# Ledger of designs, part 6: VHH binders against p0dx41

Target 1, 281 residues: p0dx41
Amino acid sequence: MASFIASDQDVKNFLTAPSMNDQEGIGFAYATDEAVLKALIPAPLKLMAPVVCGYVVHMGKPTFSAPYLEESLFALVSYKDKMMGAYPINLLLHGPGAESGVIAGREGAGIPKKLADDIELRRNDNSATATVERHGKTLLNVSWTAGELNDPSIMKQFAGQLALGKEAEMNSFFYKYDIDQHEDGTNHFSNVQLVATQLRSLADQVEPGNLSIQLESTDDDPFGELKVLKPLGAAWFHFDTSVMFNTLKLDEVDAATTMPKLLTGRYDRSFFNPKAATYII
Key: E = the ipSAE of ESMFold2; O = the ipSAE of ESMFold2 at other seeds; V2 = 0.75 times the mean of E and O plus 0.25 times the DockQ between their complexes.

## First folded at step 1 (VHH)

Design d6 (framework vhh_7pa5_2; at its last look DockQ between E and O 0.02; V2 from the best seeds 0.00; counts 0 for: pae O 12.1 > 2, grease 24.4 > 24.2, placed apart)
Fold by ESMFold2, look of step 5:
Structure d6 (fold): chain B 281 residues (1-281), chain A 128 residues (1-128)
Amino acid sequence: as target 1 above (281 residues)
Amino acid sequence: QVQLVESGGGMVQPGGSLRLSCAASGFTFSTYGMSWVRRAPGKGPEWVSTISSSGGSTSYADSVKGRFTISRDNAKNTLYLQMNSLKPEDTALYYCAKEVKGYSYGFTPHNYYGMDVWGQGTQVTVSS
């Protein structure tokens, strides 16, 4: 019988490490303006390359929700020149599991997740396309065609990372924070921390190819700021398993210098400007 | 959590030799490949050499082949780099690194992804 009170076993199951199994879709990379990308990276993370990476994927068997589609754009960064990994700038989710995915990511690791109005991912034979729509525009339109990469000079690096049937581990960096209220009713940020999530994944399909990509902006999602100066390549991939097995707390950071770089990936203009409104019927 | 402590650097004349050591803790050393990475002044990390988890397979950057030998002792959780016939171009801060297993999330250039480098490194200076 259903209840507002979870059983002891439900609580134990809730604490099991999350997995995002059966992921499939398009991964891609392109060169962008270094100064613009660097400015988005909060200290103490440092940008390692003037490259935006990203994906549009179907999360087929997440342990915390029904299936959903997810988009992300991320930078390649280091922490103190010692740990390297991804810093996701945004993530947009769509589908039956998307609400649960946003809640889990926001609360679990401070992941900058919002809901998209629509995400489509379609493959036929040796080509695939994906679109991400939010607030009246197609923010991202991406295509993959199996074959040569746009920039063949990265082929050696790309080939060196393709190890089908082996588990891979990856760092992803996020900033967590609390919002507390003062006695006078005003709010402040507290406990602003840099964390790294560590993901172990097993890729059983990677098909490299040519990238075609276009970005657009809205007031709430300025994707076009990350200009495509040079497409580098794309791949269709499938991860059989993907487990978030560890989270490291790395640093406490200054709220005043950090939070301006975090808010737009997590909130829309209506949080910042009382004269901003959106009505959709 | 992961700790890697490098030692054995120093000053050497061209043509000389040094042996670097790296003491590892905080992970199961014998299950990971290990690498040496170096950083010359004003440059980013440069891969030098890699050894498989068992020690059965080794690889080297072209600039050091035939002069450097990587080895490991899994019982002592220690990685080594024997450097012979040293040149001024080998002057750098040398780090050991634990490799990340297999394919990683996203489409990512190799030189900026997949190694954990901990510690201060050990300085190697080759000068007349």
Scores: ipSAE 0.006, ipTM 0.255, lowest interface PAE 10.3, mean pLDDT 83
Fold by ESMFold2-Fast, scan of step 1:
Structure d6 (fold): chain B 281 residues (1-281), chain A 128 residues (1-128)
Amino acid sequence: as target 1 above (281 residues)
Amino acid sequence: QVQLVESGGGMVQPGGSLRLSCAASGFTFSTYGMSWVRRAPGKGPEWVSTISSSGGSTSYADSVKGRFTISRDNAKNTLYLQMNSLKPEDTALYYCAKEVKGYSYGFTPHNYYGMDVWGQGTQVTVSS
């Protein structure tokens, strides 16, 4: 059982495309300040609408870990007016598989993942709630009630994101980078690249409904910067399968203009201010 | 509005039997897992048994295995608990609980405190 040398079969298994099967939870969207959201999106990605999308889901049968809960806030963006998809601003994970999810996502795909202190997701009949807690605050509190969206006029666009019973493909955009020590005693960013991961999902349940949402903020996770100006809608959904099947390298980008927009989603304040507030344990 | 109404409790001698019923209304009974939970005097809630939405899967607390049988009739929106070989330690208020579809990796694996709609309860007293 104990060897630091992986077998050929273990290496082949490790290189299998990751799947997040039996995934369910609350997906939602709300309107936010356009100038604020636009400023968070690194070039060459372009913001498509002044809307924050998000989810709180349970990953029931991931192929790389035990089950876990995951939260994300993301923007809808385009690349060169040809590719459209999600740009995740944050991801927080909690549960037995969460550590594996953070390691695999950060190391392999440049995904901005951190561990939450707690995530809870519950559905009762035609209502559901989710909460995300980190560093003494409930950063996110959402509820869904089955029925009409808060803004019924967006139903066609909303339904298009979660096509029922048909395999759908979606792009998620991430930035990958290296951090290297130089001979002058400083660390430098290098090889900063925009990539698209492509997901293929099969939704077997989508139930639209009304969104209630509240955000709290900390310096480590400044959710309050993405102000809720107007809730747009929510849905309870279930994906039977969701497979990350391809990765495209799109662009090499300037570190000086890009990296300031990537750090908060990946690192806490202690990394760039060693006198940052400490937690009461 | 969701309602759960327990019945069938009473006083029995050790070794006796009782059948509890729970009449459910206000939700689609056939789509939810159901549980029985009990509270003995001076104690917190103790999970007793769970049945899946279809009735195809059941589970029991170690203290009642082999003696209690949980069942359901989805056509009648009714949950049952057949209690055989009753012991004085089974004396408690018995509650019908609707399982909330939920995900939390907290301290206890069986967080029946997260179950929604506790009924009024039905008293079971086992004494000689």
Scores: ipSAE 0.258, ipTM 0.706, lowest interface PAE 2.6, mean pLDDT 86
Fold by ESMFold2 at other seeds, look of step 2:
Structure d6 (fold): chain B 281 residues (1-281), chain A 128 residues (1-128)
Amino acid sequence: as target 1 above (281 residues)
Amino acid sequence: QVQLVESGGGMVQPGGSLRLSCAASGFTFSTYGMSWVRRAPGKGPEWVSTISSSGGSTSYADSVKGRFTISRDNAKNTLYLQMNSLKPEDTALYYCAKEVKGYSYGFTPHNYYGMDVWGQGTQVTVSS
């Protein structure tokens, strides 16, 4: 019989590492305002290029949930000029597995995940489109057409080395923190830290092409701050498997200078403005 | 269904040796890279070593370089880890993991969680 009390075996199974298999969708990159993007990157991470990368994908076989769709925008960053990788600015999830994905990511690694109202991803032949909607606007409208990149000279700088059978490795950087309550009932941040996850992923389908992309803002999701100055390219891809093989704690960081750059990706205006409300029926 | 079954663990003295095995089924073993991952008491997973699908390329964590050797037998669908000069710090539950083919244009999604651990693991204990 179902119970609120998990068995010892359930607890053991919970602790085994999850996997994210069968991922498919559109990846893209575009140039943006360097000063604006740099301002969003908390120390000690350093922006490597004035480029926003992102994706809209179907997560087909996650081990912790039903399938879901996921959007992300991320910057390319370095830590101490030694580790390079992605710093996700936001992630929006939609679909039957999305609630579980948000809970797991928020609690496990402090990943800036929220739920979208809708995500669509559609491919026909050599073209694909995706849309992400939240709180009254289409925040992201992206399309890919197989063929020439918008700027072929940029691809090598951001795409890594192509080789048959070679794994794609990536560091992803996140900031974790706790929210503790004072004796008087007010909250404070503690244990604010920079972590990195290290991933190996196998893409068995990668089709480069032309990017068309539009971003919009709402009060809760200011995607338009990351202006599209120049589309650089897109690709349709499929990952057979993705394996997180390492997680590192890199630094403790100052809450006062860091938390202002973390909150919007994780919370809506109602957390910050007592005169803000949103009603969705 | 992918299945990985680890064996060969045990208790050894510091400086001793063990050879771990991982029997693989449910996928075409020879087309995938493979890794060993370990989980020490109270710590998260730590990558140990990786071998390419053909066996032609290997890599190791700094903590085990020169002491551990990864190998594979594609005819027997088996992955191995030879562990020499064992230290108390090597005490952990050791898992094999199916690695992955691919390349990236920098547009790929980020996986936010763990590794593909599909067995119970095999315990290695190094104590005096």
Scores: ipSAE 0.006, ipTM 0.184, lowest interface PAE 10.2, mean pLDDT 81
ESMFold2, look of step 2: ipSAE 0.000; ipTM 0.118
ESMFold2 (binder alone), look of step 2: mean pLDDT 81; pTM 0.814
ESMFold2 (binder alone), look of step 5: mean pLDDT 81; pTM 0.819
ESMFold2 at other seeds, look of step 5: ipSAE 0.000; ipTM 0.192

Design d7 (framework vhh_7pa5_2)
Fold by ESMFold2-Fast, scan of step 1:
Order: structure tokens, then sequence, then C-alpha cells
Structure d7 (fold): chain B 281 residues (1-281), chain A 126 residues (1-126)
């Protein structure tokens, strides 16, 4: 029988680098308002293009959970004008492994994960659709049809990360922080740090195609702030392996200017609103 | 508080071997990727090799691939570079650095590495 005291082998297994193997779905990009997107990016990261990228994928063989579906919208950013990668604005998860995925990502890597009420991903021949539902809205509705991108020029910006049959290394930038409660009962942010989490992925399938995309907004997940000005393209992809192999601590940052940009992706509005005086048991 | 101290450099004949060491202190060593970077006389810095925090992943510059091996001992907070089949072109000051070069668009003047050691001299000559 199991014990509340983990074995030495269990501790060793727990500390193994997490992998999201057998990952497949729709990746996409669209043009958005530059000033709006730029304002969401905390210094010292710099927005590279007025483009929102995203995906809706099925994680078939994660090493830390049962399978689950995941959605993300992210920006393309640079650090010190040399190091480049993704800055995830949101992540929503659904399915048997989703709760474990949220816990592992938030506690281990500072990843802004929440649970969706539903995520559907369907492929039929040369077309696929995905929807993400949360708190009474279809936040995201995307479709992919195999063929030409809406704007073929966007693929050149990502060619190295989509190298078929070769391992590709990718950065995701996150901010990690502590929340300290002081003697007077107030909470304060401390140790606010920029980190780069690095993935090594082996793509064995990448099929470019035409993107259709629609967004809806809620106060908890304000996707409408990232309005679709122009679809750029989509692809159906499959990663045989994807391992989170390294994390670099890059910089310590000012809490007052950084933290307002981190909270909506991690917490729902109930964390920010005054507590209700009336409740029903 | 973070300190990186290199050792093991010296003079060697072409075709010879050297092993460099880097003693790290002031941080949780196994939580960070570590790199070797070199600077030849009159040239800018050149990234040589990187190893992940666990030691499970390594990468090498094309100029040293097949000749150099990076390794680490996390129990001793020490990074190593085994250099075989040394060439005159390998003559440089070798630095231990915390972090890695991850992209072909990254350069070593731009501080992709947050801490560097003092360097250890390797001279390959007759």
Amino acid sequence: as target 1 above (281 residues)
Amino acid sequence: QVQLVESGGGMVQPGGSLRLSCAASGFTFDSYAMSWVRRAPGKGPEWVSTISGSGGYTSYADSVKGRFTISRDNAKNTLYLQMNSLKPEDTALYYCARGQLWSPYSDLTGYNFDYWGQGTQVTVSS
C-alpha cells in the first residue's frame, strides 16, 4: 500500500523532466493591434511582431498525467534583442489529465494554466476544427483546411521551429513570483523573476493550411482584447516528443510594473473583487 | 555571491588533450544549464558547449563537435570540458558561464549568460 511518505524512487521519478509526447493539433497565427499586444508584454521582454500565435492540441502521452487537451495564445518576444521565444498570455486545459497539468505547470514552472469547461478538437481528412468553452462562452473557434496559408510570408518567421524530422529547441518566457503575507494580513509580491523554459521537440508532421478564427470575451478570459485583424495561417502538426529540458533564470524585475500584467492569465475575477457579504449554503 | 572558478588550462602540443574544470558556488548548481565559451586572441567570444542542469542534454559548436565533451558533477558543483585532438585554432581563454546559447540569432556579446568566470588559458603550439 501507498504511504504519505514517498519512496526514494518516487522522489527521483517526480523530479524527471516533464514531456508532452504524442502532441497533435492546430497551430495558428493572426494579426492583432500592435499597441494593445505590446502593452501586455512585461519589460524586459520586447514584442517582435503584432501577431498572436496559438494552438489547440491533444497531449496524448504526457509523463505526469493522463491525456488532456490544451489551448494557448502567445506573443513572439525577444530578451536583450538576442534571445527569442514565446510569451504565453493564456493556457486553458480540459480532459482526464487537465487538473494534474494545471497543478504541475503552475507550481513547477509558473505557467498561467486554468481549466476550461470544454475543449473539442476534430480532424476529418484535410480539415479540422477546435473550440474552447469557459464560463458560458465559446472563447475560441478555429478551423484549418489543408493548403495555402492565408499569408505565406508568416511561415518564414517560424521555419526553424517547424523543422520536420529534426529536434527543434524553443523558448517560452514566464515570470515566477512569491506571495508573502505580512503580520498586518496584507499580501506582497517578492522574488519576481523572468525565466526561460526550454522545450526540445521532434515534429514528424506539419501540414500548412488556411485559418478561420473567431474569438469571444469574458472578464475572466478577455480574448476580445486580442482582436483578430487578419488571419495569417494555420497548420496541423504532430510532435512525437516534446520535453521541457531546461529553465534559465534571466532577470529579477520590478513587482509594481510587472505583476498587473500577470494576474488575469492566472486568476479569475473573484480574486480581485470584494468578497460578497451574502451567500447561500 | 555567485562565483565560477576555472582551472586545468595550460600548454599542449597539437593532437594533445586537456580537461578543464569549473568550480561553482553561490547558487543551486543543478538548476542551471552551464556553458563553456572561449575568446581567441584578437577575436570576439565563441560559444563552445552547453550542458543542461540534469546533464541529460548537451550541445556543441561545429568547430569542436566530435573532439570536446562537456560533463558535470552536481554532487561536487563542478563543470568539466574534456578537450581531445587539440588544434592551434583552439588556443583561447576558456570561460565557464551560467546559461546557454539556444538560438542561431543569439550572440555571446548580448549576455545570454548571466555570470562568467575569470577564464583559464589554453595554448596549443609546438
Scores: ipSAE 0.000, ipTM 0.137, lowest interface PAE 16.5, mean pLDDT 83

Design d8 (framework vhh_7pa5_2)
Fold by ESMFold2-Fast, scan of step 1:
Structure d8 (fold): chain B 281 residues (1-281), chain A 126 residues (1-126)
Amino acid sequence: as target 1 above (281 residues)
Amino acid sequence: QVQLVESGGGMVQPGGSLRLSCAASGFTFSSYSMSWVRRAPGKGPEWVSTISRGGGSTSYADSVKGRFTISRDNAKNTLYLQMNSLKPEDTALYYCAKAPEYTSGWFTSPDEFDYWGQGTQVTVSS
């Protein structure tokens, strides 16, 4: 029988490193406006290229939830010219495990996760499509067709995830923070810090191909700010294993300059304005 | 408990138009992607179109793309298929289908649908 008091074994299981095993879907990259993308990246991270990367994947065997679908748009960044990795701008989740994924990612790892109203991912032989819908708009519509990348020069940006049968390690950079209510009733940000979450993945399938991509925008999820200037490429991939095996605390950062760049990816307009726009479900 | 009732079929000449409707009951319609599937005489089922649970995403078989439009009204628990520029090859029994949630990332075939309605006949002939 279950209890509101977790067993010692349940606590130990809860603290196990999370894995997103049996992960598959479309990864992609496109060129965007450098000044716009650079402005979204909080210091001390530095933008490496005027490129938005993204994925739409199915998480087949997460250790912390039932399966779910996930979308992300991210930038390629460096820290102190030594560590390189992804800076996720957004993550949207949908499916049976999505709510648990949002809770775990936001609470435990500072990951900017929200629920989508729908995510569809379909593969038919050598072509695949994915769509992400939230608040009445199709925010993202991507397709992959097996073959050559739109621009073969982008292949080097994914070198670590393109090697079949070898474990690849990647950094994902996140900002963690606390929200504290003071005695006067006002909320304040505290302990704003940059962390690097380290992932180890084993790819058993990578199929490069041609990218087609369309973005739509809402005030809650302003994807249109990340303009598609030029599709660069896409790939269908499958990770047999993918584990978040380590997290490094890197820096404490200034709340006033950092927090404005974190809120849209984590909260909807209702948090900023009591008269925020309505949406249709 | 789950019920899907198609209507709107009939006889039409090549180049004509028809609008199919599907009234859904016995489940939370707004929580499921919905599809149209057709079966021509003597042939197996062919997937025609799918619409996401919220209506923002649609997909079509190559044979109907640009001619058919799928839509839904979640307040009325109703699915629609607007069929334009009809061809003799579109002659079939058309079924409303509740598609399963996408898992594993692979395509939805007609064999994967949870439930099919009784169908409505569309005949395109001169």
Scores: ipSAE 0.000, ipTM 0.165, lowest interface PAE 16.2, mean pLDDT 85

Design d9 (framework vhh_7pa5_2)
Fold by ESMFold2-Fast, scan of step 1:
Formats: C-alpha cells, sequence, structure tokens
Structure d9 (fold): chain B 281 residues (1-281), chain A 128 residues (1-128)
C-alpha cells in the first residue's frame, strides 16, 4: 500500500542529481540598458556585459517530473573575477510537469521559478516562435529564423554557451535563504547565501539564426524593465542531457541589500502587498 | 530526390505491438520535423504524430496518445513509430512525411501541419 513513510530506495532515488534531458527550443540574446541590468544583480556578483540571455524550451525527459515548457531571462555575471556563469532573473514554467519543476527547483536549489498561464513553442522548418503568457499579458514573444545572427560579431561568444557535440560545464548562481517566523509575529530572512550550481550539458544540435523579440510587463513580472535595445541573435538547440550537480556555497550576504532584488523573480505582489491583487479575466 | 522508405508494418492481433521505421535520403534529415500520417481503407489521411528536428518535442493524435511513441535517430537518418496496445481501428497504411508546424502548451498540444513529402507507406493490419 501507499504510505507517508518513504522507503530507503525512495530516499536514495530522491537524492539523485536532477537532469533536464531531451531539452529543445530557442535560446537568444539581446542588448539592454547597462545601468538597469547592473542594478538588478546582487553583490558580490558583477555584471559582465549589458546583455540579457534567455530561452524558451521544452524539457522532454526530466528525471523529477512529466515534461514541461520553461522560459528564463538571465544575466552573464562573474564572482571575484574568477568564476563566471548565469544569474537567472526569472523562470516561468508551464505544462504537465511544471508544478513539480517549480517545487523541486525552489526547495532544492533556490531557483526563482513561478508558473506561467501558458507557454507556446512552435517550429516550422527554418522558423520558430515562442510566447509566454501570465496574468493577462504576453510577457515574451520571440521568433527565430535559421541563418545569420542579428550581430554576427558575437557568434564566437554565443556558440561557446552551447559547445556542440561536447560536454560543457557552466555555473548558475542562485541565492538561498531561510524565512524565520518569530513569536512577536514578525518574519526575518536568515542564512542568505550565494551558491553556484554547476550544469553539465551535451548539445547535439545548434542552429544559429535571426532574433525578433518583444517584451511586455506586469507588476508581478516586469519584463519591460529589461528593454530590448538591440537583438543580438538566437539559436534552435537540443540538449541530449543537462545535469545539475555540485552546489558550492560561495558567500554569506546581507539580507537588507540582497532580498529586495530576489522577491519579484520568486513571488507575486500578493506576497508583499495583499492590496495589490492581480485580476485574470 | 527526396526519398522516404517506410518499413515494419504487418499483421498483428489486438493488443500486439509493431515498430515502424522510415529511412530518409536526399535531404538534411536533422533539419526537418517529421510526422507519421495514416490512411484507413475508405477514409482520408489522419495525422498520427510529429517529432521536432532535434527530437525533444513530440505531439500525438488523441486516438494514439499513451500507446504510440515517435522517435528519431538523426545519425542514421531514420524515423520510428513504436505502436503498443494495437486496436482494429489502427488498421491503416502508415506514411512517413516531412515538414510540420506544431505547438506545445499546457495539458494539451495543438498541431497545425503542412506536409511537403510523403513516403509510399507501410501497411498495418490489426485483426483476430
Amino acid sequence: as target 1 above (281 residues)
Amino acid sequence: QVQLVESGGGMVQPGGSLRLSCAASGFTFSGYAMSWVRRAPGKGPEWVSTISSGGGITSYADSVKGRFTISRDNAKNTLYLQMNSLKPEDTALYYCATGSTYEVHSYGSQTRYNFDYWGQGTQVTVSS
């Protein structure tokens, strides 16, 4: 019979490194306002370039859930001028496995995941589109057309992220924290820490192309703050494997200066101001 | 120029399984979405399943969902359809086809499809 007590084998299985295998979709990059993007990056991370990267992908064979679609916008950052990687600003998930993906990512790795109302990914031969809808707005609309990047001069930097036919390791930076509930009815953040989790991916298909991108904002997801100044490029890609492993605890950080930069990517307005309700028609 | 050669059909009893293959030549297979389409006797073509160029996105007709699995091997230029729990209603000529538009969202998928090239087909007959 089913039980609230997990078997020893279930516990061992739960501790297996999560993989987002059979991942496919559109990756892209665009130039944005440096001062705006820099202000979003919590210390001690440093912005490397005034560029927002992103993706809209289908996770075909995750080890922790049914398949789902995922969107992310992230910055390229460095830590102490020695470690480089991605700092995700947002992640939105949708589909059969989306709830499990949100729970696993938030609780296990401090990943700022929320549910979208809809994510669509469509390809027809040499063209593809993706849209992300949440709370009555199309937050993101991207198109890829096979061929040359919008800015061919960035091809080397862009292609390096996808390391075709070889395992590539990349860092993703996250902030983890605890929320302590006190007897006087106040809550406090504690153990606010910068961590790096490594991602090992094997790309077996990468098709560069031209990017078209549009952003819209809501108070819950202010994508328009990351204004598109110049599309740089896109690619259709497929990862055979993508394994998240080896979490490094890098730094303990000040809650007062850090937490304001983490909340919008993780929570809706109702968490910090119940009078700012969002209505969906 | 473009050639699609289906194989793996045959006669099976209800509840049986078959694996169809489609060998592709004359084009860059890894650059194209691929589909399976079937035609039952006296009926028009029915879309069965589509797989993206990289293989990570799949879509299925409601009539086959949970029973059929589409896959591809881009190194071998081959498309597959694994058919389990076969029913008499699955009796049809099965075609491999190129080119498709699809979308994946929520707890279902919507497929808009245009087929550029079709193979000659492989016959599947499910009867006792």
Scores: ipSAE 0.012, ipTM 0.363, lowest interface PAE 8.1, mean pLDDT 85

Design e1 (framework vhh_surovatamig_d1)
Fold by ESMFold2-Fast, scan of step 1:
Structure e1 (fold): chain B 281 residues (1-281), chain A 126 residues (1-126)
Amino acid sequence: as target 1 above (281 residues)
Amino acid sequence: EVQLVESGGGLVQPGGSLRLSCAASGFTFSSYWMSWVRQAPGKGLEWVATIKQSGSEKDYVDSVKGRFTISRDNAKKSLYLQMNSLRAEDTAVYYCARDYSGSYYPLTQREAFDYRGQGTLVTVSS
């Protein structure tokens, strides 16, 4: 019988580095408005290209939960002109392991995770589709068709980056913070800091192809702000292993300039207007 | 504290040979792709050769294919470049570089050299 007091072994197991093994789905990239995307990136991170990357994947064997589906849109950024990596703007999760994934990622790693109402990912021969639904809208609708990229001029770069059997390392940048309640009825942000989580993955399947993508927007998830100006390409991929193996604390940042860029990816609009009436029938 | 220390450069006659060495410390050497890059007088940095973590894959710039050989010894945390049939055009400062190219999802290729050493000068002249 379980206890509210965890065993020493349970504590040790809890602290084991998380792996997202047997991960597969659609990865993609499209060109967007540079000024819009640049404005979303909190200092001291710098936008590298006017490109939104994304994925819709199935996590087949996570070490911390049952399987689940996950979507992300992210930017390519640099820190101090030497560290490069992904800055996730959003993550939406759905499926049996999704709630555990949201709780663990938000609490432990500062990852901007929410639950989707539905995520579908389907492959049929040389084509695949994914849809992400939340609050009555299909926020994301992507398709991949095996073949050449939308922009064939990037094909050599794409093939080199995702070659089969190639071990890959990446930084993902996140911001962590505290919210402190005060006796006088005021709340404050404190300990706002930039961290890098380092991932190591091994791809055993990568199939380049053509991207079709459509975005819809809601106030809770304003995907339409990240306009699709030009689809660049997509791939169907499978990672045998993907391990979070290190976290680096990089910088303490100003709350006033940083926090406005962190909240929409983590909270729905009800958090910003707690005096508004909400009706559930 | 990541450190890369190159050695083995010097003055050689055209047609001669040199072996460059790089000693790595402060990171898990066996977990990284490693590269040699060079900078000739008045020119920008040029990638020369890359080797996979295990040593199983190697690649070279066309101008050195068949003349240069990249190798590594993970137990010694060392990277090597064997340079044969040297030409005046090979005159450059040669840098050992840690290469973490290969990002999880980016479709934009990144040959990211997050650390390189101080370099070793190779001069090919009569």
Scores: ipSAE 0.000, ipTM 0.128, lowest interface PAE 17.5, mean pLDDT 83

Design e10 (framework vhh_surovatamig_d1)
Fold by ESMFold2-Fast, scan of step 1:
Structure e10 (fold): chain B 281 residues (1-281), chain A 129 residues (1-129)
Amino acid sequence: as target 1 above (281 residues)
Amino acid sequence: EVQLVESGGGLVQPGGSLRLSCAASGFTFSSYWMSWVRQAPGKGLEWVATINQGGSEKDYVDSVKGRFTISRDNAKKSLYLQMNSLRAEDTAVYYCARGGYTEYVPGSYRQTHDAFDIRGQGTLVTVSS
């Protein structure tokens, strides 16, 4: 029988780096408003291009949960003009393992994860579609059709970055923080820090194609702020393995300038305005 | 178990200098903002200075700016307050405190709060001629 006291072996197993094995879905990129996207990126990270990247994937064999579906929109950023990687603006999860994915990612890695009401991902031969639904809106509707990218000129930008059958590493930048409750009943931010978590993936399938994308917005998930000015391309991909490892502490940052850019990706409007809260008995 | 132990207080003449030290134990010192707070006789607690986890961000109450310097040594799990050009008004019990961070307040871009999470026993600083 299980106990509220974990065994030494359970603790050791818990501390093993999480893997999202058998990961598959649609990756995509589109051009957006530079000033809008740049304003969302907390210092000291710098936006590299006025492009939003994203994905909708199925995590087939996570080591920490049952399978689940995940969506993300992220920017490409640099740190000190040397280190490059992804800065996730949002992640939405749905499916049997989604709750575990949200808890693990938020608590352990500072990842901006919420639960979606529904995520669908479907492939039919050389076409695939994905939809993400939350709070009465289809926030994202994306499709991939095998073939040329919407903008074939960007294919050469990615040629050097695609390596089938070889481990590829990338950085994901996150902000970690504590929320401390004080005796006077107020909450305060502390330990606000920029970290990079490395991701190591082994891709066995990458199929370029044409992107169709539609965004809708709610106050809780304002996807429409990241307007689609021009679809650039999509790909269907499959990773045999994808492991988050090697967290690097990069910088400590000012809460007042940083926290306003972190909260919408992690909390709904009811946290900021009691009048916005919906109460269901 | 979680402890902050201050030392370095004493009697000093106006214009003199003093260095306070705080030894931390029972928690991951390097993960916390740290502060110095003081209480003058018959007065309430007053925040004096705060420092972030790595020492890159420091704040001071206006009355001590240019005179006091807060610093930390994460390897030694120690917090310091270098006090120069001391004045009679600096007479107080000085407490090492865990916390004292920038607060997010809608419509306010920077607020640094007094730390009341954990405090040490305090060390008395008396400035008199």
Scores: ipSAE 0.000, ipTM 0.088, lowest interface PAE 23.0, mean pLDDT 83

Design e11 (framework vhh_surovatamig_d1)
Fold by ESMFold2-Fast, scan of step 1:
Structure e11 (fold): chain B 281 residues (1-281), chain A 126 residues (1-126)
Amino acid sequence: as target 1 above (281 residues)
Amino acid sequence: EVQLVESGGGLVQPGGSLRLSCAASGFTFSTYWMSWVRQAPGKGLEWVATIKQSGSDTDYVDSVKGRFTISRDNAKKSLYLQMNSLRAEDTAVYYCARVHYDILTGYSQPEDFDYRGQGTLVTVSS
């Protein structure tokens, strides 16, 4: 029988680096409007290309939860022209472990996670499909068919980073912040920090293929802002292991210019509109 | 060019306190784990304390645990060591050290880090 007071061993176990092992699904990339995508990237990160990358994956053996499905759209960015990596614009989670994944990622790592109403990922031999539903819309509908990339030249660097049987290290950039209530009752952002979370992954399956993709928007999740101008390619992949092994604090940043770019990925419109008391009896 | 400049050492009586400072330049201070190491007269380098990039995790050698506090100010690019309840055996030259980022916590060996400057001498005597 558990207690509200965690044991010393439970605290030690809680602090173990999280892993998203037995991860598989569709990764993809498409070209989008450069000015729109660039405007979403908070300084000091720089957009590397007018390309949105994404994935829809099943996390088979996370160390902190039951299995779950996860979607992300992210940009490729650089920090000080030396560090390169992903800047996630959104993450949506669904399934038995999804709530734990949202809590752990938001609380511990500043990851912009929300719950989807449904995520479906299906593979049948050399083809696969994924759909992501939230608030009455299919926000994302992707398919992968094994074979030629839509544009192989644009995707060649990703094949190199997902080398089979070798550990690859990748950076994901996130902004962490505090929300502080002052004595006068007003809430303020503080300690707004750019961090690089480093993942080490071991890919045992990578299969390139053709991408088909459709986006729909809601005000809570405005995926249509990242318009699909040209599909570039997709791959089916499997990571045997993927561990968050390190996090680097890079910069403290200006809240006024940064926070507007972080909120839509973390909160729904109900947080931004004046509220009257609402209840269901 | 990586540069670390230590200050704040001096003569102090047993039971007294000192605060050491380290000014960093030539690298992105906020992306590195930082340590304090010391060398007593006629002895080798001894790791004293380590702090994570964010300041969220700290570790200490057992002999100073509860007496010393390591802290950092990333905006000022500065590392600090608050030393309380000082003992004669704490007498040493103290060095600010940049840690290889693969080291998470625990007892860091001298070979795992870089440091610059001459250090700052702390003498604990009556």
Scores: ipSAE 0.000, ipTM 0.089, lowest interface PAE 22.0, mean pLDDT 84

